# Ledger of designs, part 25: VHH binders against o26223

Target 1, 191 residues: o26223
Amino acid sequence: MKLLWTSQHIKVTVHIDGKVSKMDVLEAIKTRRSIRKYQDREVPEELIDKILDAAMCGPSAVDERPWHFIVVRNREMLEKIPEVHPYGAMVKDAPVAIIVCCDSSLEKIPGFWVQDCSIASQNILLAAHSLGLGAVWTGVYPLEDRVEGIRRLFSIPEHVIPFSVIPLGYPAENPGTRDLFDPDRIHLEKW

## First folded at step 1 (VHH)

Design q54 (framework vhh_7aqx_2)
Fold by ESMFold2-Fast, scan of step 1:
Structure q54 (fold): chain B 191 residues (1-191), chain A 127 residues (1-127)
Amino acid sequence: as target 1 above (191 residues)
Amino acid sequence: QVQLQESGGGLVQAGGSLRLSCTTSGRTFSNYAFSWFRQAPGEEREFVGAISSSGGSTDYADSVKGRFTISRDNAKNTFYLQMNSLKTEDTAVYYCAAGPTYYWEDSLYTSSEYDYWGQGTQVTVSS
């Protein structure tokens, strides 16, 4: 049992027997949505640690695990991201962002780091959703102007490639779920 | 292509130790995950242990966990299986395997995922 402060004037006791903040894997995958509006509320370090632990649990080509992560909480830095990322306007309103990077010195198979960092990015989104947070993947790689802009802002070395910027926070919007299943994209036995 | 050659097998008494070696030639040693499999008479080939291409991850079958250790020596293009506290049920032909060059976690445990195999080395543990 937990005591949860859900509003300025209301406390709720939550029974932890598994329903209030839990979802199964399929539900998490199907109900995760890109969230671009955040409450003015800090995300605890404990939740960021859990999200990054999940990010590093993804499969990786030849187990190279080339990912590094920058956690950005500094408001001035978050406000500068839209200057180099035109579709990252929401980042300035987030309490925190994670920059997913590839350390090219850890790469074992050329080119597979893109898949590795994509998997890490998706795990961040799913983990955030499962913990009651909202997040959105904003693309950096392969757009060279964004790569260099983010590199300069965060003093990222030349051998490290910024891959994605993922703002996170408690959601201030609730988009409905989507039904994206398309049987025309499934071929049985052969094309 | 990569070629694999096992050595170090033989006859040992229960409770004893053996160290198997697998020497590789051909492609760059660091590109591959390496594994040991074994096959007892009349049984299917089973996973024993694996080491990732970086050497940072090792996994073992429950039956050998705590008794066997896999390691690699990139300078010698060789990887090893140190077998301690041997039991009669460890008697088998031991095979080294290389690959795959790209894998998901579970592919390390599946013999059909490996492209390159040694010829096998017999290990016999007597009571």
Scores: ipSAE 0.000, ipTM 0.100, lowest interface PAE 16.9, mean pLDDT 81

Design q6 (framework vhh_7aqx_2)
Fold by ESMFold2-Fast, scan of step 1:
Structure q6 (fold): chain B 191 residues (1-191), chain A 123 residues (1-123)
Amino acid sequence: as target 1 above (191 residues)
Amino acid sequence: QVQLQESGGGLVQAGGSLRLSCTTSGRTFSSYAFSWFRQAPGEEREFVGAISWSGGSTDYADSVKGRFTISRDNAKNTFYLQMNSLKTEDTAVYYCAAGYDDYSLFEAEYDYWGQGTQVTVSS
């Protein structure tokens, strides 16, 4: 029953060389994994543009859309991220990273920017996966030392808050499938 | 849910070696990343090492790099910490932890923990 419920609506298209050209939304969500190993291969600007377009399509509280993005390709700058972000070691080995930021001057309702930037970050991960790339979300906010470290490293103004750093590239690892469906977390009609 | 059980702790002389195991139950093993943390008497819990679901990524605390190795065996639902060239300052209770397909250097980001196993290194 679990197999019929979780897989029956999956559709994908692939190239002969094994590359995924397109996939159904449910398949994309189910098969996306955190990728920390990248090929020594440049990511085309066109793909970054598509990813950022998808990032900006997320729902936002009172349509405030507070997100700004920094695209980092410079190797020297990528190599400095681990100095201010202890968990960001994989970023130095990625061909590109996206820093998701909140411009507080665009905030219309206090506090909802965290949800807005979380949605944008998840859309980056899903869009990257759908385009044959791998990515991982590394947390910045609400860790004050990381926020200030990233701010200083990338000359981010005081009214802008760095939220996440997302390295991405062509994957050099394949984590395979996972089984995370847990029926014990589903309650019918009441707790 | 994943359940974790450590084994392999004990008393060892400085310069010696010890291998810790963490065994999991159920069908969840292949979906999780795993980490080891330790807590010395009178100190806070600290990160020791981590391995991703695929085994393609590992990370270590600077204090143990080159001496400790983390590995996993998906067929046995078990992951390991091989500890070589042990020092008296490695004396601690060692805990294994599991995360959903990724790992973290911070203990607060793990929901699944073992009960701990004591490692004592004598001079």
Scores: ipSAE 0.000, ipTM 0.254, lowest interface PAE 12.8, mean pLDDT 81

Design q7 (framework vhh_7aqx_2)
Fold by ESMFold2-Fast, scan of step 1:
Order: structure tokens, then C-alpha cells, then sequence
Structure q7 (fold): chain B 191 residues (1-191), chain A 122 residues (1-122)
């Protein structure tokens, strides 16, 4: 515990059901878990707006920022996602899902859109967690059948690539925290 | 929550076959991936095989690959482990587990059965 270390910490204040909670960035990263069970509660538009604002704040290769987002609240559409995404069964039980897409017309450097959309997806997960919501990243790209299934279902143009589907809601489960630190994966000065 | 219960265990001679069943109740069966684990006397619990929620993907431990087959029957809320060419080393308590992951891992599984004994005699 050093004063310099303490001054580097960023703290976030979150409003959850009229209550206020606090977490620092490191705590948010360490305590975020994939949530697949949701309460039967609407997620306010204001929280989705905050999540999408955070999603667009990630670093992007040559500042290309190729991400676009589809917000899905329609129950009939959410119920169709598992038909084209085999591991997306939980999506039909979520009050809302965000589809992260790449607009290839915005790409300035080939191939880096994958990193860009991964960063946006992770920011959605962290922002949701900080706001008292739960979410899970379900993979779409690079699985061709899932990419084409999602494209057809949501009328996505050919130059736009669906990257991930992220259902979110108020959590109805608490899986606890993970201890994933492995010092054998850290190499000092060289391999 | 989902409840799981194994059946079909028993005594069988080496080279024989057994089919284990895991019946589920509670939550929607078709929403889960399922796995089989086993624990021999004095050993740690080990992974045996898994089937995805769609049934389109299966995975097996090297020790059972080619001999065991996992399958599911959504109409019966049941999944199975077909064990062929049984060896004395397959003697263990067999457990079924449910997970919403594509393929679960021991620390990621949400629901477990109580186990069923399989004994393979020489």
C-alpha cells in the first residue's frame, strides 16, 4: 500500500435501483463474471446509452473506430438468436442484447477491426458490471455460419460484419469471483 | 435450478458394455450443455465427456475416446453415456453435470448429480 499507488486508482460511482455503489477499475475487472441468468426487469435506456458511450471509448488501430451497434429489445427477435447461434440459448431470456458490428467501409488498416470490436465488446461487459448489470459475450466472428445467420436475421448489409452478441440484464445469479493469476505465464526480460 | 439424477450403473465384465442415463428436472433441458465425470477410489474426479446444448459438438477424455459415446434426448430430458469395451480401469463412481457453457470445466459446472457406481470385473 503506497500513496502513489492509491492516487492512481480510478473510482466509479454506480446507481443501482436507486442505490449508490462504488468500485475501482481493478476491482471491476477482477469481479466481472459472465452472467447468463437475468431478472424479469427492463433495463433503462439511460443505462444502455452509458454502456454504448463506454464501448466507443476504447483504443482503435489508426483511430479507425469501425464499430456499429444494434440494440435488440424485441422479444420475437431475441427468441430467434439461438436458432442461428448454438451457444446463445440465454439470449432469449435477456431483456436486451447488443450486437457489436464492424463497418468495413471505416477500416483504415486491414485486419485490426477484430481487435477494435474485441475492445468494444469487453468495454460493454465492464460498463454493464459497473452499472449493476450482468452480461455475457457470445462469439459470432469468425464462425461463418453464425456471421451469416446473424446478418440475415437483422438485415445487416454485406459490408458490415457482426462480431459478437451480448445479452444483458439485471443478474439473477452470482457465480462468485475467480483466482486466475498464474506466475508461470510471466517471463522477466526474455522468454 | 436444475436437478440431475444418474442411473444405469452396475457390475459388468471386462470387454462388456453399459449405458448410463442422466435425467433432469427443473429448468429447460435444451438450454444446457452436459458432461460426465468419474472418480475412482483414492483418485481425483476426472472429466469423461461432454455434449453441447445443440448436440452438434462432443468432446472426450483421451482415456475413453473411441470407446465411449455421449448423446442426448431432449424429448425425454435425458442424456446418456454409452460405454463400450469396458476395462477394469473404468471402475468408478460416474457423475453427470449441467452447464450453460459450450463445454464446461470442473470449476465452471453449475449442477451435479449424486453419482452412480460402475464396477468392471476381470
Amino acid sequence: as target 1 above (191 residues)
Amino acid sequence: QVQLQESGGGLVQAGGSLRLSCTTSGRTFSSYAFSWFRQAPGEEREFVGAISWSGGSTDYADSVKGRFTISRDNAKNTFYLQMNSLKTEDTAVYYCAADTYELGYDSAYEYWGQGTQVTVSS
Scores: ipSAE 0.000, ipTM 0.150, lowest interface PAE 14.0, mean pLDDT 81

Design q8 (framework vhh_7aqx_2)
Fold by ESMFold2-Fast, scan of step 1:
Structure q8 (fold): chain B 191 residues (1-191), chain A 123 residues (1-123)
Amino acid sequence: as target 1 above (191 residues)
Amino acid sequence: QVQLQESGGGLVQAGGSLRLSCTTSGRTFSSYAFSWFRQAPGEEREFVGAISWSGGSTDYADSVKGRFTISRDNAKNTFYLQMNSLKTEDTAVYYCAAESYGDFYYPDDYDYWGQGTQVTVSS
């Protein structure tokens, strides 16, 4: 009985070769990479729904949760993103992108919406990775030209701030490993 | 920590060629992906080209594809940008950058930057 109960609480990721692997949170964080090349393969709506659920589960300052999301699947719209975002060339080749936005009317404490939307963006990247997808965070805020370009392209109201554009799909690249641990950035008891 | 230094910039005539070098010091060169970015006056910094830590993958901005080639020499801790068929619109300060994630495209993804080298293309 405990076995049946336990199996329902274990998060399991299926590899592309059909093998089942358990990806714990630490492994997901350490193995996630920015992916900018995607297979010509549709991402199911069910996976997008799971990613957006994870995005909304992040901590938020004073529980303001100011995030809104635009899901872009239309190829003509995806092809226009690089025109307003100079480093978004890969977006036109992605099957889908998520635009993370802040509704400033939901903000309870000035400035913390940036942290809130950063948390949502990171959760999108980690959730995508855990589901066998690749994604990359392309920055919009605080670059005024990109904010206004994305706003105009997607008819975003003036009180809503586009924060990031995250293209995602099944990965067509394998960037390898990272080695980022730096003990010089850790201070015990004081600086 | 990795430190980067550009060299090879200067004045060149339109249609000419120029090779930029980026020398690195610090952690193992072969563990990093490297990129070139450029910035013209009044413009934001734009991606030019990238090479993976394995050297097996390269990528380029559409404006330079077929004209520029990025390469690396792990024995010399140096990577290069070979610029052919230069145009006046290629005039910019060129920056080299290193990325431990193996990423290529967004400036804010890069851990380390050089000081920049000026490239001026005359008509």
Scores: ipSAE 0.000, ipTM 0.121, lowest interface PAE 17.5, mean pLDDT 80

Design q9 (framework vhh_7aqx_2)
Fold by ESMFold2-Fast, scan of step 1:
Structure q9 (fold): chain B 191 residues (1-191), chain A 123 residues (1-123)
Amino acid sequence: as target 1 above (191 residues)
Amino acid sequence: QVQLQESGGGLVQAGGSLRLSCTTSGRTFSSYAFSWFRQAPGEEREFVGAISWSGGSTDYADSVKGRFTISRDNAKNTFYLQMNSLKTEDTAVYYCAADYSEGFYTPSEFDSWGQGTQVTVSS
């Protein structure tokens, strides 16, 4: 029954007649914050499907698209993540988490899978925010102990690399937005 | 690298108040979120309160909500825990911690911890 933990079948073409954020792209990017406090409320599968659809729409080197995703809703499994991920304490309180993985057998250009999985992770955060959810990226790769801990916990094959763990839910905090524009980091015509 | 130094701990009677300070001796103070934790003898370290990098968001443990207030002063590279209506149950070593709130890769739970400051509430 180990396949129940590692090969979930996700349908991303589900039609939903519900409440959706009317946030534009720039607003979503500028107002997204890491959210670590969640309401005691289930996230509908249809919203997870929309988030994963968005995750797969990122650019990828030579269209290799090496990402795979594990969706974790089981409370017992969520409670075990902090045991192998020191920064994952909030995961046990989330209704769901997504583990972003790289299938190395899909890699066409050595090394670019890191950028590919980073893009997928950021798209998950932005899509969640646009749908009224909160999420946080907790780092796994390149920390070898975390990579192996997550691999063992979710029976991930040797050719697959766990990249990030992203808990998400309806937010129970509002950290406000950041003003991060720094013109000193912009160079015109040359350094 | 940010280094943290607590001050303001001590002995106080129940119903009294104390203000703890945590001073940082590094660059980029405004890029960090800050938290206070406490640990009573024989117990695990528990969360007390947090303030975001902008100061726009604060969070507190239910046991201290309404009595404790966290704040920050970016000009002084210092953040504070104002503790009012102290109870004997608040007796603990208090630790300040710095975390880059949008950081996804840190080797420890927080980027930096202070050494701790003892708070004892009598009676």
Scores: ipSAE 0.015, ipTM 0.348, lowest interface PAE 7.7, mean pLDDT 82

Design v1 (framework vhh_vobarilizumab_d1)
Fold by ESMFold2-Fast, scan of step 1:
Structure v1 (fold): chain B 191 residues (1-191), chain A 119 residues (1-119)
Amino acid sequence: as target 1 above (191 residues)
Amino acid sequence: EVQLVESGGGLVQPGGSLRLSCAASGSIFSINAMAWYRQAPGKGRELVAGITSGGSTSYADSVKGRFTISRDNAKNTLYLQMNSLRPEDTAVYYCARDYYDSSGYEDYWGQGTLVTVSS
């Protein structure tokens, strides 16, 4: 039986024991941290669906939307990622990873797919955080050895470029908060 | 796996200077964005300075104007020149590969080099 990817359920109620502390957009942006240690817990498919919906809501150059996503839950495949992505050691310990890819046949303006896939990757990180998950962006493009390694490992066609590998799960660490606001980087009217 | 080896730490008086080095494995084209972090006892790791493959630099406010990060791509080596050292600069300093974000955890960290600023 052929399983089709569908998001028929528009909402999942996250029960926070009667307390409705809703993370707004600014809070999500300011408190998101890279998470590299995960609990030994599966991430529900419905949360992955919500994250991928958010990823595809990003802007893209002339609405080209060149992104494709590979969802990896198979532990054997997750354990092979560090062999071709040396910065991706934490991926083998994650319950799931999302590989963000660009289909070059969908590109309407040369080069803008990098920004498009960056936006999709950031939306994955923010959506995961807003849903109580932790994630980290591990870079693939523009490092040729990583691009080719990931392509071979996941049988990705030559016209599709793997851009990032994002492991995610319930966080098993709580990094300190950061205040990154630097007024020296803001120039009024002129440089 | 990437190997990073830090060196150059030691005991120095307040107002003194030290230069840290981080030797990275790889070819002339294997050098990526790099960063220096530090961790004082009982505290989390904090980003001190970052440098892209092209040489663009960034610094924590606490070290801006005193520390200089640089790289030698021919030698696959990262440096941190530390001037006007203060007691609060006392920490283990770590070299890390970082081109997207930083958690301050194990990953591809070096073993660290201890810097003590004390009389």
Scores: ipSAE 0.000, ipTM 0.143, lowest interface PAE 13.3, mean pLDDT 80

Design v10 (framework vhh_vobarilizumab_d1)
Fold by ESMFold2-Fast, scan of step 1:
Structure v10 (fold): chain B 191 residues (1-191), chain A 118 residues (1-118)
Amino acid sequence: as target 1 above (191 residues)
Amino acid sequence: EVQLVESGGGLVQPGGSLRLSCAASGFTFSSYAMAWYRQAPGKGRELVAGIYSGGSTSYADSVKGRFTISRDNAKNTLYLQMNSLRPEDTAVYYCAREDYGDYVFDYWGQGTLVTVSS
C-alpha cells in the first residue's frame, strides 16, 4: 500500500497484526540486512524514484542538501566497478546501482556533507528494503583511490565527490535476523 | 541462517605454527569479504587479517609476515596460517563476515582458543 497525500490531508498509516503489503518503519530498520545476491529481474523505474525521494528527505545541516545521485543500469559500466572498488564484485551482478555524490558547491557548512550523504545512503537502504528490494552500501569516500576511480569511470566533475555505491535488486539470499540492542551502551542523565 | 564455525585452535609452544579454519554456510561465501579477529583476556577485539571477495589481503602490523589469510570458495572455508607464534598471540580467534561496506564485520563465529605458552 502506497500513500499519496497533499500537505492538507496528511494521514498516518498503521500496520495491524497480519499485515502483508508493507512493513512499518521499526520493522524495516530492524530487519534490513546487506544483500549481495540478486535475482535476474529488472527493478522498475517507479521504485527507484520512490527510493531517491526517500533519500532526499533526510535531515541536512542548514538544509544544504548537497546530494546528487547517479542511477547506473548499463551492464558494461556495472561490470567495471570491481576494477576500481575491491569490495564491488557483487555490483556487476546487480540490475541497478545508485552512486551517492556530494556537490561541494552546495555545501553551506564545512564537513557536514559526509553526514548528509550518510543519511541519504541509509535512507536508500531502508527504502529499498521496505519496497521488497535488497541493497548494500559499498564504501567509496574517504578512500582516495576509490573516489578517483569512480569519478573517472562515471565522468564525475572535480567539485563532486562520490560517496557510496549502492547496488540494488530483488534479493536472492536471506541472511537472517539480528538482535543488536545493548542496554550497557545507554547512560542515564550523565556518562 | 548465516553460520561461521571456527576450528584449529589449541596449545602451542612459542615459535610454533597453527592453522585455523572457518566453515561458512547460509550465504554465497564467494561474494563476501572475510576477516579474522582476536580477543585476548581484558582486551578489546582487534582485526588480525582480512581478505576481499576478489582475493586481496590486509594484515595488522603485529602479525604481518607471520600470518597468512586465504580462502577456498569451492569449500566455503576461510583459513589463517599462523607462524612464529608468540605469547602475545594468545587469544580467542573469531571468523567474521562483512555486513556492509569496506571492513564492516557484523557476523561472528563462536571463536577458537589459541594459547601460546611454554
Scores: ipSAE 0.000, ipTM 0.259, lowest interface PAE 11.7, mean pLDDT 83

Design v11 (framework vhh_vobarilizumab_d1)
Fold by ESMFold2-Fast, scan of step 1:
Structure v11 (fold): chain B 191 residues (1-191), chain A 120 residues (1-120)
Amino acid sequence: as target 1 above (191 residues)
Amino acid sequence: EVQLVESGGGLVQPGGSLRLSCAASGFTFSSYAMAWYRQAPGKGRELVAGIYSGGSTSYADSVKGRFTISRDNAKNTLYLQMNSLRPEDTAVYYCAKDLYYGSGEYHDYWGQGTLVTVSS
């Protein structure tokens, strides 16, 4: 049973130990963890499309929405990512990865595309978690060697900047949740 | 080995109809999303319509209400029913395995394409 409302009363289901459970937005945010070990199992395209739909729903500066996405399922291409991204070793073992990119020709306000692509990347992580998948954000921008390596590997044009590589799949690990609330970081009315 | 074979293209007058077919083999067709793309002379390749394994569909704004994508999983065949054709629909139409929203025009598998010409 997968419950997916595309309406104002969106309810999300997540797989825990292979079983479906309901998760609200706050629980999704609090229980999402970086997942780097994946089952040897294909991710249905319908789930990838739901994740990308969620990614494009993020707020963006002056509504510039500069994000573009590359979906990589080809095993040979996934195996080449660690050659240009030293902390992306887990990508070769994932069934699929999403590369978040910025089309600089769509930028309306200088520099805010980084925030826009960060929002899109986080939405990918949350949407994946809500659908019973695991994912991890591996950084590309602003590291010039990684940007150039990913650009060359995927034939990305000069005006497009690869921002992050997010491998995802059905999780093969279950890290516990974290209690991160720290009231000392909250200031009322002034510093 | 994945193989996609398109058919059904041809010359039609404005307002006419065509049905394109794509015969798929070499993979579990029912488990994958499928898509139709087109490329007009002097233009880039654009997504026309997509259909997911579960039956949900998506369409480019330029074809909404005129084109219908469908699939027959028992026959491993993808279809595009094109109605109310316009001269601007003239293009080579491509069948593709999976849907990709990539800036690099990346796809694992493409068909050969079938030419649709709309003119009087």
Scores: ipSAE 0.000, ipTM 0.129, lowest interface PAE 16.6, mean pLDDT 82

Design v12 (framework vhh_vobarilizumab_d1)
Fold by ESMFold2-Fast, scan of step 1:
Structure v12 (fold): chain B 191 residues (1-191), chain A 120 residues (1-120)
Amino acid sequence: as target 1 above (191 residues)
Amino acid sequence: EVQLVESGGGLVQPGGSLRLSCAASGFTFSSYAMAWYRQAPGKGRELVAGIYSGGSTSYADSVKGRFTISRDNAKNTLYLQMNSLRPEDTAVYYCARVHIEYTGGYFDYWGQGTLVTVSS
C-alpha cells in the first residue's frame, strides 16, 4: 500500500574524462542497456562515489532508506562470486562490483525493503550509464542459496540481506537501444 | 503528548465482525494520514489498511473487500470495520500516525495494540 509522496527522477550532469556530459533523464532511461563485457580499465573512485550518491537519492517506503553498499574491487573476491551466483559469471571480468544490501534494523515498514533496494539498484544502473560506464543487475534476493552464499563470502551479518550484485566497468560492447513502448498496456479510466 | 489508544479487540467466531477504534490526542488529527497494522504470532508486522488526510484509502490484498478503514476528524478517531473474519486475521492490531515528507513518509507514533482472536 502506498500512501506517501515519492522523489522524482531528475536531469543529471556529470564529469567524464575531463569533459562534462549532459544526458536528459528520458535519454538515460531509454538508452541504458545491460552491459556484461568490460574493458580492462579501472573505474575511478570519484565515479563510484557519484553512483552511490545517486543510489541513495531514491524514494523509499516510509523514508526508511534501508540500503547499505559493499564495493568490491579485489580480484580474488570477484572471482568467487560465480561460485555462489550462477548468473554472475561476468562479475569476475569486471573491475568493480557493488553489492546492494538491506539492513533490516533500518526497516520501518515490513516487506517494502525489496522495493527500496530495487530503486537503489536501478539508480546505480542509470547513474553508471550517465557516467559512460556499463553495468548489469544480477539478482540475489529472493533466492536463498544466493543470499546465504553472498552473505558468507562477504561476512555480511545476519540482520543484513544481500539484494543484488552489480558489476560495473567501461563497456566493451555496444548493444543498440530498444523501442519498448506498447500502447496495449495502457488502460484509460478502467481495465 | 501524542497518544494513540486502540480498542474494540476481542474473541469472535469465524465469519463474524469486529470494529476497532483508535482514539488520537496531542496533535491535529485531520492533518495526518493514519494506518492500521497487525502482527500475528510468529510473524512480522503487516500493513492492513491506510487512509490519507483527504480520505483516500488503500488495503492489503489479504483484507481487501472485507475490511473498511474510516476516520472521524471531529472525534479524532480512526476506525477499522472488520467483516467476514477468518482465523488468519488473528493478530494484535496497531494504530499508527504517518509523518509525510517530500521524499516519502514514516510512521512516528504507534498505539499499544488491541488483540483480535478469531476462533470457534
Scores: ipSAE 0.000, ipTM 0.089, lowest interface PAE 18.3, mean pLDDT 83

Design v13 (framework vhh_vobarilizumab_d1)
Fold by ESMFold2-Fast, scan of step 1:
Structure v13 (fold): chain B 191 residues (1-191), chain A 119 residues (1-119)
Amino acid sequence: as target 1 above (191 residues)
Amino acid sequence: EVQLVESGGGLVQPGGSLRLSCAASGFTFSSYAMAWYRQAPGKGRELVAGIYSGGSTSYADSVKGRFTISRDNAKNTLYLQMNSLRPEDTAVYYCARGYSSGWYPLDYWGQGTLVTVSS
């Protein structure tokens, strides 16, 4: 896959199964679930482009935007990820995965790149869900063995830190909804 | 299962020599680049020396000319010959497996062996 960026605004209309998918923000947030089982069906490049566009719209500390993304579609490479990420077994069954990375040369304030890349990762999950796809965030940083393994596998240079691996595809499971609201965690005026 | 076991560390006086060994198992040793790293108290791990499957070597500036990395593929063993040791060489030394170069991160580490350079 190839992502095209030009000086002109990219205009793309995305259709899912012949329908334009729309979901309000609160519904997307409340109904997004971790999806670990995928259909044997390719994800169009246009959908990945939209997901990455959304990922880069997140806030970042002092607008440093340190994120870089690797899009992995190669079957052999996807099958090697579980060898270096013990909780990433589902990645080998996904049609595509996105690796969220931090380019440390873009870091302007120490340590905030973790929050920046967390926001980018969450935006990927929400955008995927809004487009009818399923995804799951598998943790890489701060586990040094996983960071080193992913870096080695994808030829990532020393100044770039792999943060998360997010497999995605059309969902082959429906885990249902969750009601997680807990009023005991809300304090008025003071702790 | 990949296993790396370091040995040969100990106490040595400044100007002395030590040879570290790393016994490797659970993988085709000859196909992998190997490296020695060290970690002094309160510091991060730093590359000391690397050796590629083909035999070419790379050294940190701080040890160049004093340390020699080598490998014996028949014995699945990595070595670090340390000469003209200095107090600043005091550290835990780690054997590590890598694929090609020192700028590629390493995927397996040994438990480490302590080297103390003191009078």
Scores: ipSAE 0.000, ipTM 0.075, lowest interface PAE 22.8, mean pLDDT 83

Design v14 (framework vhh_vobarilizumab_d1)
Fold by ESMFold2-Fast, scan of step 1:
Structure v14 (fold): chain B 191 residues (1-191), chain A 120 residues (1-120)
Amino acid sequence: as target 1 above (191 residues)
Amino acid sequence: EVQLVESGGGLVQPGGSLRLSCAASGFTFSSYAMAWYRQAPGKGRELVAGIYSGGSTSYADSVKGRFTISRDNAKNTLYLQMNSLRPEDTAVYYCATLGIAAAGPYFDYWGQGTLVTVSS
């Protein structure tokens, strides 16, 4: 197993114990499923680092890159997330969660930070899947009660907006395949 | 303002030991993965050892079993204990940060380096 270290001057691979799927991009997109049940296995920090690197590689409006990430491994903190996020019950059972946030002071064009943070969130899901992990996007923004609940729980400054909470871990469920291709949504030349 | 200051390099005989230190300031040290790199004249920079915020470590094959990376988050200091030094370990050693939650692109910061010379 190899872990990749990167910098603007150096791209280095180091050998570590483990396994990574060599899934192609189209397969990763088509087979990614929301995973809400996780094994009692810790996720190595090296894999979280790779996932966060991928998250930051997304495009953003006028290159504003407004995203910040909080990595939560503390069991007590994970157990408190469902108290402020009604559909986040699975988070307490995950070994780790990533909170995607927007620093509004970095916003150059009003409103596009939502698209920027959505892209970062999807990249987290795809990267996790490619590394043999399962994850699910639980929505925070634009629900005011969830935004403020998560802000208080993690001491997030007022100018920073929590966007999504993504629990992840080694999957303990294997959802069936989905065929989502719908040709009725494709129009040639005109409606 | 981020600063990394390496120290501990010097001239040593083959088989000797040195301990390198890197004093970090201007950022939340405990939140960053840290690494030691080295560069010999005419070569690119080579990753020697890395340590994540939680303490997990990785090593280049050339130094496994001889070098030990460690960190002291209370002192904002990174260490590299180098044992059984060989002439091929001769290089300038650099302390570097790896951004693991930075806004925008992945980034790193580099120190000025400390020279390690292993010769008789």
Scores: ipSAE 0.000, ipTM 0.114, lowest interface PAE 17.2, mean pLDDT 82

